# VH-VL binders against b7kms5, part 194

Target 1, 80 residues: b7kms5
Amino acid sequence: DTFETVRNTIRIESEVDESLRQLCHEERITKETWLEAAYLYLCEKPEELAQVIQLAQERLSQRKAIADYKRAKTMQERFL

## First folded at step 10 (VH-VL)

Design ua36 (framework fv_maftivimab)
Fold by ESMFold2-Fast, scan of step 10:
Structure ua36 (fold): chain C 80 residues (1-80), chain A 121 residues (1-121), chain B 106 residues (1-106)
Amino acid sequence: as target 1 above (80 residues)
Amino acid sequence: EVQLVESGGGLVQPGGSLRLSCAASGFTFDDYGMNWVRQAPGKGLEWVSTISWDSGYTYYADSVKGRFTISRDNSKNTLYLQMNSLRAEDTAVYYCAKDIFRYDSWTLDYWGQGTMVTVSS
Amino acid sequence: DIQMTQSPSSLSASVGDRVTITCRASQSISDYLNWYQQKPGKAPKLLIYAASSLQSGVPSRFSGSGSGTDFTLTISSLQPEDFATYYCQQSYSTYTFGQGTRLEIK
């Protein structure tokens, strides 16, 4: 019955973080409790969970494109 | 549990070749970038090479460029380093290391035990 | 390309001390800085990533701070198992390690 917690630090898009911080401030909740609630809610709704996973996969693909661009630029700067 | 196990190190003469292997387990190997980092006896850490999850990108330190080739076999969960034209200066413990993220990081969250490469006559 | 300079190169301290190690980048690297711990005969272990994010399983006495070019690693109350060599590493443009700081018994 006592909460045991782990410390996680995640990198998210600044616009998403800004929006989430505003929501948390207005509703008087924390990012930690919002994340826990969102995950627990979705675990009971398989169709909605699948949609979230699809969005996550799409966002991951977008980040890959950005990271690949950054790596290509780094290589060019190194040889130029 | 994530495990990285290096093998293939040993004693070799200058001008010789060695192929290092790193067997990975406990994570989805083809989702992460992989790295080789070396450490000469009593010295600091030196980046050697990086390969992306799909082998689309490879990067090398200037000291090994043209002599070393990094590669991976995602079907075998194995990372390789082909070392040619070895020099005394290449003597080091070679570590296999995993990127913490797929794309946006050169952050090494897990390391193997290392394998010793000694280049001497 | 990007050079990382650590200071001091070696540091002597006693159990219970507050220890600070610094790292400077030759150009701005935002928060793309990692800290590693290496004990004799062992592989390095990631302590901190993104300048201040504590890796899972790492004791809370370790903390990182800084952005741009100046970074610090702090151990708030040194324990016997903390005597090791510490390395910073930039992850902004490929990667480069600092020279290492050897933390030894006073």
Scores: ipSAE 0.000, ipTM 0.631, lowest interface PAE 13.0, mean pLDDT 85

Design ua37 (framework fv_maftivimab)
Fold by ESMFold2-Fast, scan of step 10:
Structure ua37 (fold): chain C 80 residues (1-80), chain A 121 residues (1-121), chain B 106 residues (1-106)
Amino acid sequence: as target 1 above (80 residues)
Amino acid sequence: EVQLVESGGGLVQPGGSLRLSCAASGFTFDDYGMNWVRQAPGKGLEWVSTISWDSGDTYYADSVKGRFTISRDNSKNTLYLQMNSLRAEDTAVYYCAKDIFRYDSWTLDYWGQGTMVTVSS
Amino acid sequence: DIQMTQSPSSLSASVGDRVTITCRASQSISDYLNWYQQKPGKAPKLLIYAASSLQSGVPSRFSGSGSGTDFTLTISSLQPEDFATYYCQQSYSTYTFGQGTRLEIK
């Protein structure tokens, strides 16, 4: 059997990336296989999956708020 | 009622510059990646450039790298393409297109009407 | 870069015909393939994404299939409004369009 895979480029926060990279290095796994394993594991635990989805929604909202702030700051600089 | 309206096209000499604009309405502009796709007269579609929802990531076709710059102003719901060092082969209708899903997707659900760029001596 | 090869470059068909257009990727792209329709003088319209998912508002006579490298767009019973140019596009790594298939009245 061979696994049919897709190549994705994802953006994650620098601090999270550093922590995950160190974990992967120490455990001798890749970010790709860790992501697959984490998702598959959580699919077997609906209650935990729901908690992770909530955290993801919170983090996405935070990124949006930061983007909104940067936009407002740019607007101020443009009209000053 | 999503609308994308391109402007800024026209006739330009080889080596010249143009800036295209795309005014967006009818959706939360800040949540979606935006794209430029071109089509030379009588030819097929060619992807030109992509910008993420927060301007954090930009991507370019090899044919335009170093010459074109994609940018956006989320406060104005406007996408831009700065085109420098224009060549005859850049002659095309330039379409503005929106990603289908929020926060990084490479599938285009809405397109503008296009603006014609002609590079000719 | 991922190369997309689309065939045929053109075909003639009659209303009511079953039409098949194919697209081949130079490497596996899983199901990251989209199909667009473009009518003369108009911007393209998304028909199918993720190889087989029909976009909202698109008639059910359109269907997509395939995975990996080989993909097919099928129109089960051609209607007058379906005469157009069709493009496949890989979304696995950036964007690459096929060269297009022009569907003409026979």
Scores: ipSAE 0.000, ipTM 0.613, lowest interface PAE 14.8, mean pLDDT 85

Design ua38 (framework fv_maftivimab)
Fold by ESMFold2-Fast, scan of step 10:
Structure ua38 (fold): chain C 80 residues (1-80), chain A 121 residues (1-121), chain B 106 residues (1-106)
Amino acid sequence: as target 1 above (80 residues)
Amino acid sequence: EVQLVESGGGLVQPGGSLRLSCAASGFTFDDYGMNWVRQAPGKGLEWVSTISWDSGNTYYADSVKGRFTISRDNSKNTLYLQMNSLRAEDTAVYYCAKDIFRYDSWTLDYWGQGTMVTVSS
Amino acid sequence: DIQMTQSPSSLSASVGDRVTITCRASQSISDYLNWYQQKPGKAPKLLIYAASSLQSGVPSRFSGSGSGTDFTLTISSLQPEDFATYYCQQSYSTYTFGQGTRLEIK
């Protein structure tokens, strides 16, 4: 019937955001509807969904490593 | 339900030692960093120490460096704080707190009830 | 190291009031700022992370804003259970808490 929506804030890599914005502009869709469509499509494809989850886990691990590096670097600066 | 339960606090004399424990349940312990945060009576919160999910990284507040050691036993879902050379200014409630990584940053999303450490003669 | 200063140190308000608490970092921390609520005799509770993101289960009357050095926590319509001490915390370089803002019944 009527769509009930929720507002979410997300942070994504700048290059990914720029690419996605260009895609949405050229295809005449929004980031919100692209995200919904991508998730719904993958839910029907468990093997592809598993691969996306693996990529997400790898990206999360990399971001944790970068954050940890920044933390360590700031601690070093305090001791100099 | 996430639960963190601290123990090991008590009365100790200046120069003494105590080991605090934090028993964790309701989440996959070895997926998350853990923290100790303290609060002196009537005062604000002070971060004490952080340990990564794999024990690969530890961080300490300047006020406790060289005296306190954070550690964890993932097989027992338990976090520890070994406190040596205790001083009167270490008197505080010590909280165990779980890290969560969100938006490229760490946040303390769940806290235990705290355990009181009193350093007095 | 990064110092966090809150203002005011205490304030009095009535149920239904709009309350704003501020937090200032001694250097830019982007949006690596969290807000916590602590009631007497209890452990702190996470309210807001990444300056403006509401923690699951926290009422929508709480909101956060700001970036860089200046941050605010707003309670749009104060409820009896909101009387507590509020702490900001930077997560840019380990953790540093502000001194706290004590919210009291007027």
Scores: ipSAE 0.233, ipTM 0.806, lowest interface PAE 4.6, mean pLDDT 90

Design ua39 (framework fv_maftivimab)
Fold by ESMFold2-Fast, scan of step 10:
Structure ua39 (fold): chain C 80 residues (1-80), chain A 121 residues (1-121), chain B 106 residues (1-106)
Amino acid sequence: as target 1 above (80 residues)
Amino acid sequence: EVQLVESGGGLVQPGGSLRLSCAASGFTFDDYGMNWVRQAPGKGLEWVSTISWDSGSIYYADSVKGRFTISRDNSKNTLYLQMNSLRAEDTAVYYCAKDIFRYDSWTLDYWGQGTMVTVSS
Amino acid sequence: DIQMTQSPSSLSASVGDRVTITCRASQSISDYLNWYQQKPGKAPKLLIYAASSLQSGVPSRFSGSGSGTDFTLTISSLQPEDFATYYCQQSYSTYTFGQGTRLEIK
């Protein structure tokens, strides 16, 4: 027993998932280990971490807007 | 800590009106959507209405559409529900609930204590 | 509107039991399903979001599974504080709650 792990479920953009799957296949690693390595690496580089957080905030804002649009479309299709 | 405190409930006659308030603290109110959810005595939960952080998106359950109006005042960290043309079927505890966005979806992560609305002659 | 149906409406169990309750959506909602716990006289509390993700602070004995139309909430080893009413809720298109499942002490 080297590591204690937790199971997480995440939803990511299909295009990003396709690209990440290809990278993992070529490098013989898993999505779990890539995520762990990426986070650990960024924790050692505050300037790069800040840039990633900004991009994440922008992507979150876009996903909220899309979710709001989908709700609005569904509600508009109700007539009274 | 997140706190939501409802007020404004009471006894009202059929056809009457009431305005509920929900005072929010412990989070940046204007960053989150808010909801009203009700529960009739001995019954289950029923979603009533949702309002986005900027009031740009507002949705109602079919049972209250045209009679209830949700609104918010971000400067006062307060959510409101204006209830008109009340019916006996509107008798319920009304909960204020905070929205949160996760997995491209919305969930209600914090709830107030509720305020009782009784519509009876 | 998306209709949510829970089963059973009530069940009796003992401390230490494994308990499962189910929720069915009238149409596919992918994994946009939340579970809430409500104790008598109190407001509901979020337990699980996105069908299987445990809310921070919720004990690991609670778990959720399912996708599409059929969903399950499981309590692996029932504790005294778990006697409550449980509600599922779809978040795919606004919100609709199931009718609730009341978990009672046997």
Scores: ipSAE 0.163, ipTM 0.786, lowest interface PAE 5.2, mean pLDDT 89

Design ua4 (framework fv_maftivimab)
Fold by ESMFold2-Fast, scan of step 10:
Structure ua4 (fold): chain C 80 residues (1-80), chain A 121 residues (1-121), chain B 106 residues (1-106)
Amino acid sequence: as target 1 above (80 residues)
Amino acid sequence: EVQLVESGGGLVQPGGSLRLSCAASGFTFDDYGMNWVRQAPGKGLEWVSTISWDSGSTYYADSVKGRFTISRDNSKNTLYLQMNSLRAEDTAVYYCAKDIFRYDSWTLDYWGQGTMVTVSS
Amino acid sequence: DIQMTQSPSSLSASVGDRVTITCRASQSISDYLNWYQQKPGKAPKLLIYAASSLQSGVPSRFSGSGSGTDFTLTISSLQPEDFATYYCQQAYSTYTFGQGTRLEIK
């Protein structure tokens, strides 16, 4: 082996996962190699990296808003 | 980094009262629910009480309902547990624990060191 | 209320062993299951949340699986620092902990 690897458990939106799985199947690559390549490519492109980080922040903000709503709703339900 | 520090434990007689405190730092206290979890000597973990981030909702285990009151002061980053009508079976280490809602699931992600409450004569 | 039962209640193992601990819920809790590790005299530490998600900073030899009523915590290659008591916890309705599994040196 020329390099060491680590195991990660990542949870992403099902629609995004489906799209990524299809891309990987069509191009004959794996999710792990796609993730590695995408990150390495962006690290060499500061302006593109900044745009991706902004998108990630926007997605986090949206998920937090949805989670806050579900949290309030679930808090009531789990103590009924 | 996240720190939770409990205080207020001690020896108390049956029927007595104690107030526990938990000082929080390293996170935005008023964004998270807080919990008390206890553990009797040599026994397992038992959830005691939960309070929402805004104090709007409080919840209790059946074993403590009517005797214990959970509260918080967001301006002081402090969680409290007022314990009245204490019984021998309330003897335990009391932990405060930070709640987090992640992946549509609730988790206790950080715990304090605990404070010992002993109820005996 | 939801009852959580762990199996076994205690287990003896050697360094390097693969260890599995099972947790069963009295009703379906989807994937709302957390695993904690507690060493003597210390507070519990979160290991796994949402049945299978590894908490940041926890060694990759720990893994969780399951959904519904049956859940498993696995330690792929036991290390000396892993001897502790392990607890599962449901977060579907209030919070209920399993009775704990004591992992002891064989």
Scores: ipSAE 0.014, ipTM 0.670, lowest interface PAE 7.7, mean pLDDT 88

Design ua41 (framework fv_maftivimab)
Fold by ESMFold2-Fast, scan of step 10:
Structure ua41 (fold): chain C 80 residues (1-80), chain A 121 residues (1-121), chain B 106 residues (1-106)
Amino acid sequence: as target 1 above (80 residues)
Amino acid sequence: EVQLVESGGGLVQPGGSLRLSCAASGFTFDDYGMNWVRQAPGKGLEWVSTISYDSGSTYYADSVKGRFTISRDNSKNTLYLQMNSLRAEDTAVYYCAKDIFRYDSWTLDYWGQGTMVTVSS
Amino acid sequence: DIQMTQSPSSLSASVGDRVTITCRASQSISDYLNWYQQKPGKAPKLLIYAASSLQSGVPSRFSGSGSGTDFTLTISSLQPEDFATYYCQQSYSTYTFGQGTRLEIK
């Protein structure tokens, strides 16, 4: 079988990154293989996958709210 | 496949009005902010307006504030730009563009083909 | 309003060249900078987001760097399809584009 990969860069919360980096070091795996394994495992567990998706949606919503607040604050400061 | 199709462009006289539409397909329209970006002939890109996914927030470039109104109809997957009090300097190709939130910031990941607005007497 | 200035406004290059385009913000925007490519008669295409992250499907010869006020877009080995106009854009507070850099065949 052909083994084709793509390069991705992702931004995650610093505390999450630190914890994941420690796990990968202790278990002698990479962030890439952990991400692949986690996704593949969850795809076989629809109920657990749904819970993860809900958490992801909540985290995304929070980040969007922060970005919107920054936009609103900058507009208000500029036109005061 | 994401598709954005603009329409409503044309020739209008200074002081006139025009409404642009952007029909969206291939993604969940209700989940994303939308933008209008314009480009005058032979010139660069200029951001015009942004609307949030729920219409709760709208933002405008200083050059169009008070004259243009961005709106959307999520039931029709359509974005609009109502342009009033048009000036010669509003002559441009108008693109609609989809927001995407990545890295705690916004980017414009998909664009329509554009629709030409010419303001001339 | 955050102003974005690109340098140069135009440049000529040959296939195989390394090309660098710069972008400067009037105030710190952290890494909230995007790069777009526009070919004649076409809509812009996203190349790079968050200063250095390559958009899916974009060739690896494109790279971005920088933080704060100064940013660069580099094409490591120019290809014929890369002749286009390139725009930087801040996303820190709404959106502002640079004036564009036109990359032309030498």
Scores: ipSAE 0.013, ipTM 0.710, lowest interface PAE 7.6, mean pLDDT 88

Design ua42 (framework fv_maftivimab)
Fold by ESMFold2-Fast, scan of step 10:
Structure ua42 (fold): chain C 80 residues (1-80), chain A 121 residues (1-121), chain B 106 residues (1-106)
Amino acid sequence: as target 1 above (80 residues)
Amino acid sequence: EVQLVESGGGLVQPGGSLRLSCAASGFTFDDYGMNWVRQAPGKGLEWVSTISFDSGSTYYADSVKGRFTISRDNSKNTLYLQMNSLRAEDTAVYYCAKDIFRYDSWTLDYWGQGTMVTVSS
Amino acid sequence: DIQMTQSPSSLSASVGDRVTITCRASQSISDYLNWYQQKPGKAPKLLIYAASSLQSGVPSRFSGSGSGTDFTLTISSLQPEDFATYYCQQSYSTYTFGQGTRLEIK
C-alpha cells in the first residue's frame, strides 16, 4: 500500500530539532509522523490550536528581529 | 490576490523632487517589509531602499543616501518614496516590492508594475 | 557592498535545451540568494529563494543550486515562455542584483 505524500524542506532551531529528535528516538516514531499527529490533534482542539498559533507568531517575530539585526550589522561592517 | 500599484512618476527637471506612492492590497500590509527597486531604460535592476514593517529600520543604496526617503503609512496600506535633488541617472522605472521572510532569509515575492520617472533638463 | 556577477551576460538557446546561468558573489552569502525572471515590459517575478527553493507556481523545470559564493540557475528543458532576462540577488546584506542574463532565441 502507498500514500500520496509531499516532501517538505523546513528549517527549525537546532535546539528544538535536537529535543524533537530525542523524543522521536525514545518513542520510536518519525519527525514527519509526529508533525502530522500534532497538527491533527490540535485541529480537534481550537483553544489549544490558538495558543500554538500565538507561540508560532511570537517565534516568527523573534526570527525576523534576529534577521533584521544581522542585516543592520552587516550594513555597518560591510556596506556602509 | 496580492496587488501593488505604483503612482507619482513623471517628468522632472534635475534638482527637482517627486514623491512616489505604492498602494498595497491582498495581504496584511503592516506585517511585511517593503522595498523600492529601480531599472534604468535598457539596464538591470538596482535596489533603492527597504523599510521594515514598523518603520523601525530603513536602508538605502549609496547612490540615493541623503536624497531619498522611504516611508509608509500602515493605516492606508501605502508605501512612499520621497525623491529630492534628482539627477539624470535617477531616470528609471521604479518598482514597489513586498518583502517576505522564508528559510531565515528575505526575498521579494511580489512586485508592482512600476512607475516611470524621467529626469531631464 | 556585496557585488553580484552573472555569467553569461547573454545566451542564445533553442526550445528544449538545457540552460545554466551562473552567479558569483564577491563574498560568502551562505544560501541567501534569490533568482528572478523578467519578461520585456513586465515587472520581475520571483523564481527561486534561499538558493534552491522553488517559489509556488513556478514550473519544476527551474532549479537552483549553490552556496557560499557560486550559484547556478538551471532550466532543464526550455519552453517558449522562458525567453527572458534572469537576475540573481543576494539577501544577506540588504539586496544587490547581478547585472542580468538575457536568454534569447537561437
Scores: ipSAE 0.027, ipTM 0.746, lowest interface PAE 6.5, mean pLDDT 88

Design ua43 (framework fv_maftivimab)
Fold by ESMFold2-Fast, scan of step 10:
Structure ua43 (fold): chain C 80 residues (1-80), chain A 121 residues (1-121), chain B 106 residues (1-106)
Amino acid sequence: as target 1 above (80 residues)
Amino acid sequence: EVQLVESGGGLVQPGGSLRLSCAASGFTFDDYTMNWVRQAPGKGLEWVSTISWDSGSTYYADSVKGRFTISRDNSKNTLYLQMNSLRAEDTAVYYCAKDIFRYDSWTLDYWGQGTMVTVSS
Amino acid sequence: DIQMTQSPSSLSASVGDRVTITCRASQSISDYLNWYQQKPGKAPKLLIYAASSLQSGVPSRFSGSGSGTDFTLTISSLQPEDFATYYCQQSYSTYTFGQGTRLEIK
């Protein structure tokens, strides 16, 4: 109706997804609207936004380390 | 933007040799595995060869083992394919393709325009 | 040596149609499957990776599904620019492509 939307595909940690699905079910909202609301709320809270960004950076670093390990391992095993 | 530009294709007689080059730009070349993929006229895609980011590992399709050699020069951002003992069935467009590891899987995320190799008398 | 069987080899469709293309692996490849689009005279373009993940910049009408041995690429509402040949590719053990599906205007 009044909003133009874009479609994205996102992969997140399964335990986080399960927790978020439970929250959305209990509150009768969607993951899409939760994501929009969370971002909009945090943009008005600079100190809280900074904390969330720091957590995101830490999680990204952890995922990168795991991905780098898997990359090296599968590079060798893929051609066996 | 990512760009891959192949060159070196042409007409060659059976038993001949040819060297293909792929000039890469728009990304950190030495962080990525690179591939050659070919396509015979009117046919589908066939993987030919893979080289790791550091040249430590090279892999070949059974159809080209012992005849083709993949190599790279990270200082020049260039990938090579040395093709020896060419056969009529090697006739194809040869594509250079960048490989990325994402979501636990390997994917050819960018491709060059291709260079045509024709093996005939 | 993993074989990829892609079907159909060709199909005709009209703008606005829902189109499905299937791909079957000779053994389980988990979700290590990619889909590519190739237009005449052009290089292939990545559409979907890891069976269901949409490549950045690819329209949302494209989607992929499946795991193990059976995979599907779906175009929910065909556009004129979508007439092309589509290829699946496994990256579980080396690389093997399907033979391609040519999508033609009806």
Scores: ipSAE 0.128, ipTM 0.725, lowest interface PAE 4.4, mean pLDDT 90

Design ua45 (framework fv_maftivimab)
Fold by ESMFold2-Fast, scan of step 10:
Structure ua45 (fold): chain C 80 residues (1-80), chain A 121 residues (1-121), chain B 106 residues (1-106)
Amino acid sequence: as target 1 above (80 residues)
Amino acid sequence: EVQLVESGGGLVQPGGSLRLSCAASGFTFDDYDMNWVRQAPGKGLEWVSTISWDSGSTYYADSVKGRFTISRDNSKNTLYLQMNSLRAEDTAVYYCAKDIFRYDSWTLDYWGQGTMVTVSS
Amino acid sequence: DIQMTQSPSSLSASVGDRVTITCRASQSISDYLNWYQQKPGKAPKLLIYAASSLQSGVPSRFSGSGSGTDFTLTISSLQPEDFATYYCQQSYSTYTFGQGTRLEIK
């Protein structure tokens, strides 16, 4: 039989990664299977999915602000 | 489908002015930063300017500071570049490019076809 | 400004070859590096972002690696459509492109 999977690299906050890693270790599952299961579960619960999307948007906004600050700071310190 | 269509390029004399436009479609324009990148004939890519999604921040390459102004009209899904005091070295194809934030990093994920600006007497 | 230097400036290769292009930043940029492909008369196309992440729709034969100052783009098995100019770009402090690497058919 065939295995149809894609390989992606995902970067998440270290505190979140540590917590998720502990959960996966205790439950004997992998990050990949947890991600698949979480998404599939939420797809059947539109109101919960909407709340997760809102949290994701808030976290994305925070990461953008940090990246923008870092970019602006390095531009000010630029060497000619 | 994401589409970016540049217009406004042409022939202009040194010291002249030109306004470029970029019409965007296929994505929520007001959620993304936008960029202008240029390429002189036979040369490499040079970043020109960036504008944030809300027009609150603008950034310019040192070569164009004080002469070029980037702006956008989110109600028209259009990006602009006002080019003043044009010099021969500004001769290039000007590309409009969409910015995206992924993996705590910024990148230009979609580009327009470009519009040619020739500064010559 | 952060300077980006590519090596080589040009190279010749045959279909099926493994091709490696390198890019060096004048200072540490972490993994804030993107790779683009440009064919003659066309706009650039994003291949890889954040040093090693493959853009959706880009063939898996393309891969990127590196961190800090040294970065590599690899094409594992060159195809006819891969003959193009390749650019690296730092996104740590606005944007700076490398000078480009022109990949030519032998």
Scores: ipSAE 0.027, ipTM 0.746, lowest interface PAE 6.9, mean pLDDT 89

Design ua47 (framework fv_maftivimab)
Fold by ESMFold2-Fast, scan of step 10:
Structure ua47 (fold): chain C 80 residues (1-80), chain A 121 residues (1-121), chain B 106 residues (1-106)
Amino acid sequence: as target 1 above (80 residues)
Amino acid sequence: EVQLVESGGGLVQPGGSLRLSCAASGFTFDDYWMNWVRQAPGKGLEWVSTISWDSGSTYYADSVKGRFTISRDNSKNTLYLQMNSLRAEDTAVYYCAKDIFRYDSWTLDYWGQGTMVTVSS
Amino acid sequence: DIQMTQSPSSLSASVGDRVTITCRASQSISDYLNWYQQKPGKAPKLLIYAASSLQSGVPSRFSGSGSGTDFTLTISSLQPEDFATYYCQQSYSTYTFGQGTRLEIK
């Protein structure tokens, strides 16, 4: 039957996006349904979920560091 | 709920000083860069200053450099703007604004209601 | 130095109308464009980020589109509370705001 849905915009690493897009095309699924399925699968497996969360935390930390550096550089070039 | 509440604005003579405060709640304050943005009556938005999450980096618009000082107290979840040597052209509503979580974007997702600073003789 | 130009500078409309506001960047900013709404005496409110993503709590009648240099904000059925000034802002490199579009009751 009909699902209630929400629209989200997310920014992900281009290499990851390209790989995921290729997988979805070959398997005839969408990025949305793959994300839903992956999350639901991991929710049933707490040990695996914890490892994914740790990887996500590491990736977020790296992203923060790069973004902070880019921001500081832009501000320095413009206003210092 | 995310909330930013400014205080400290008022009427001041040219050459005077004011200290603005912004009390933050509803998010992990020490994870985010914070900003002051101003708007002169009837005019558009002008970025004033930004401070990194750890206070290690501060940046200022050329129009306020050397006169204004941005600071934060992460233990109190409070952002400050010390304004010295005020000029008539500093007359504006001053907004406290939070950066969005997306680190590759300069996006202000929450703003306080602003505090009016009037520099007049 | 990225310049943001909005058109029109002002627009008159009636409740129920479909309204479009445009914004042009002086260089490509991909989809790093935000829209803000500001009512008199109030702080700006983020409506849309990443050109087309609706901020939580914003009514679905608001939508954004575009990429590169040309962007549009659309209100599908104008309501009385929508009369305000709208600003675009590039988020690609620091904060550059458009000059604003004032939406007025006809």
Scores: ipSAE 0.089, ipTM 0.701, lowest interface PAE 5.0, mean pLDDT 87

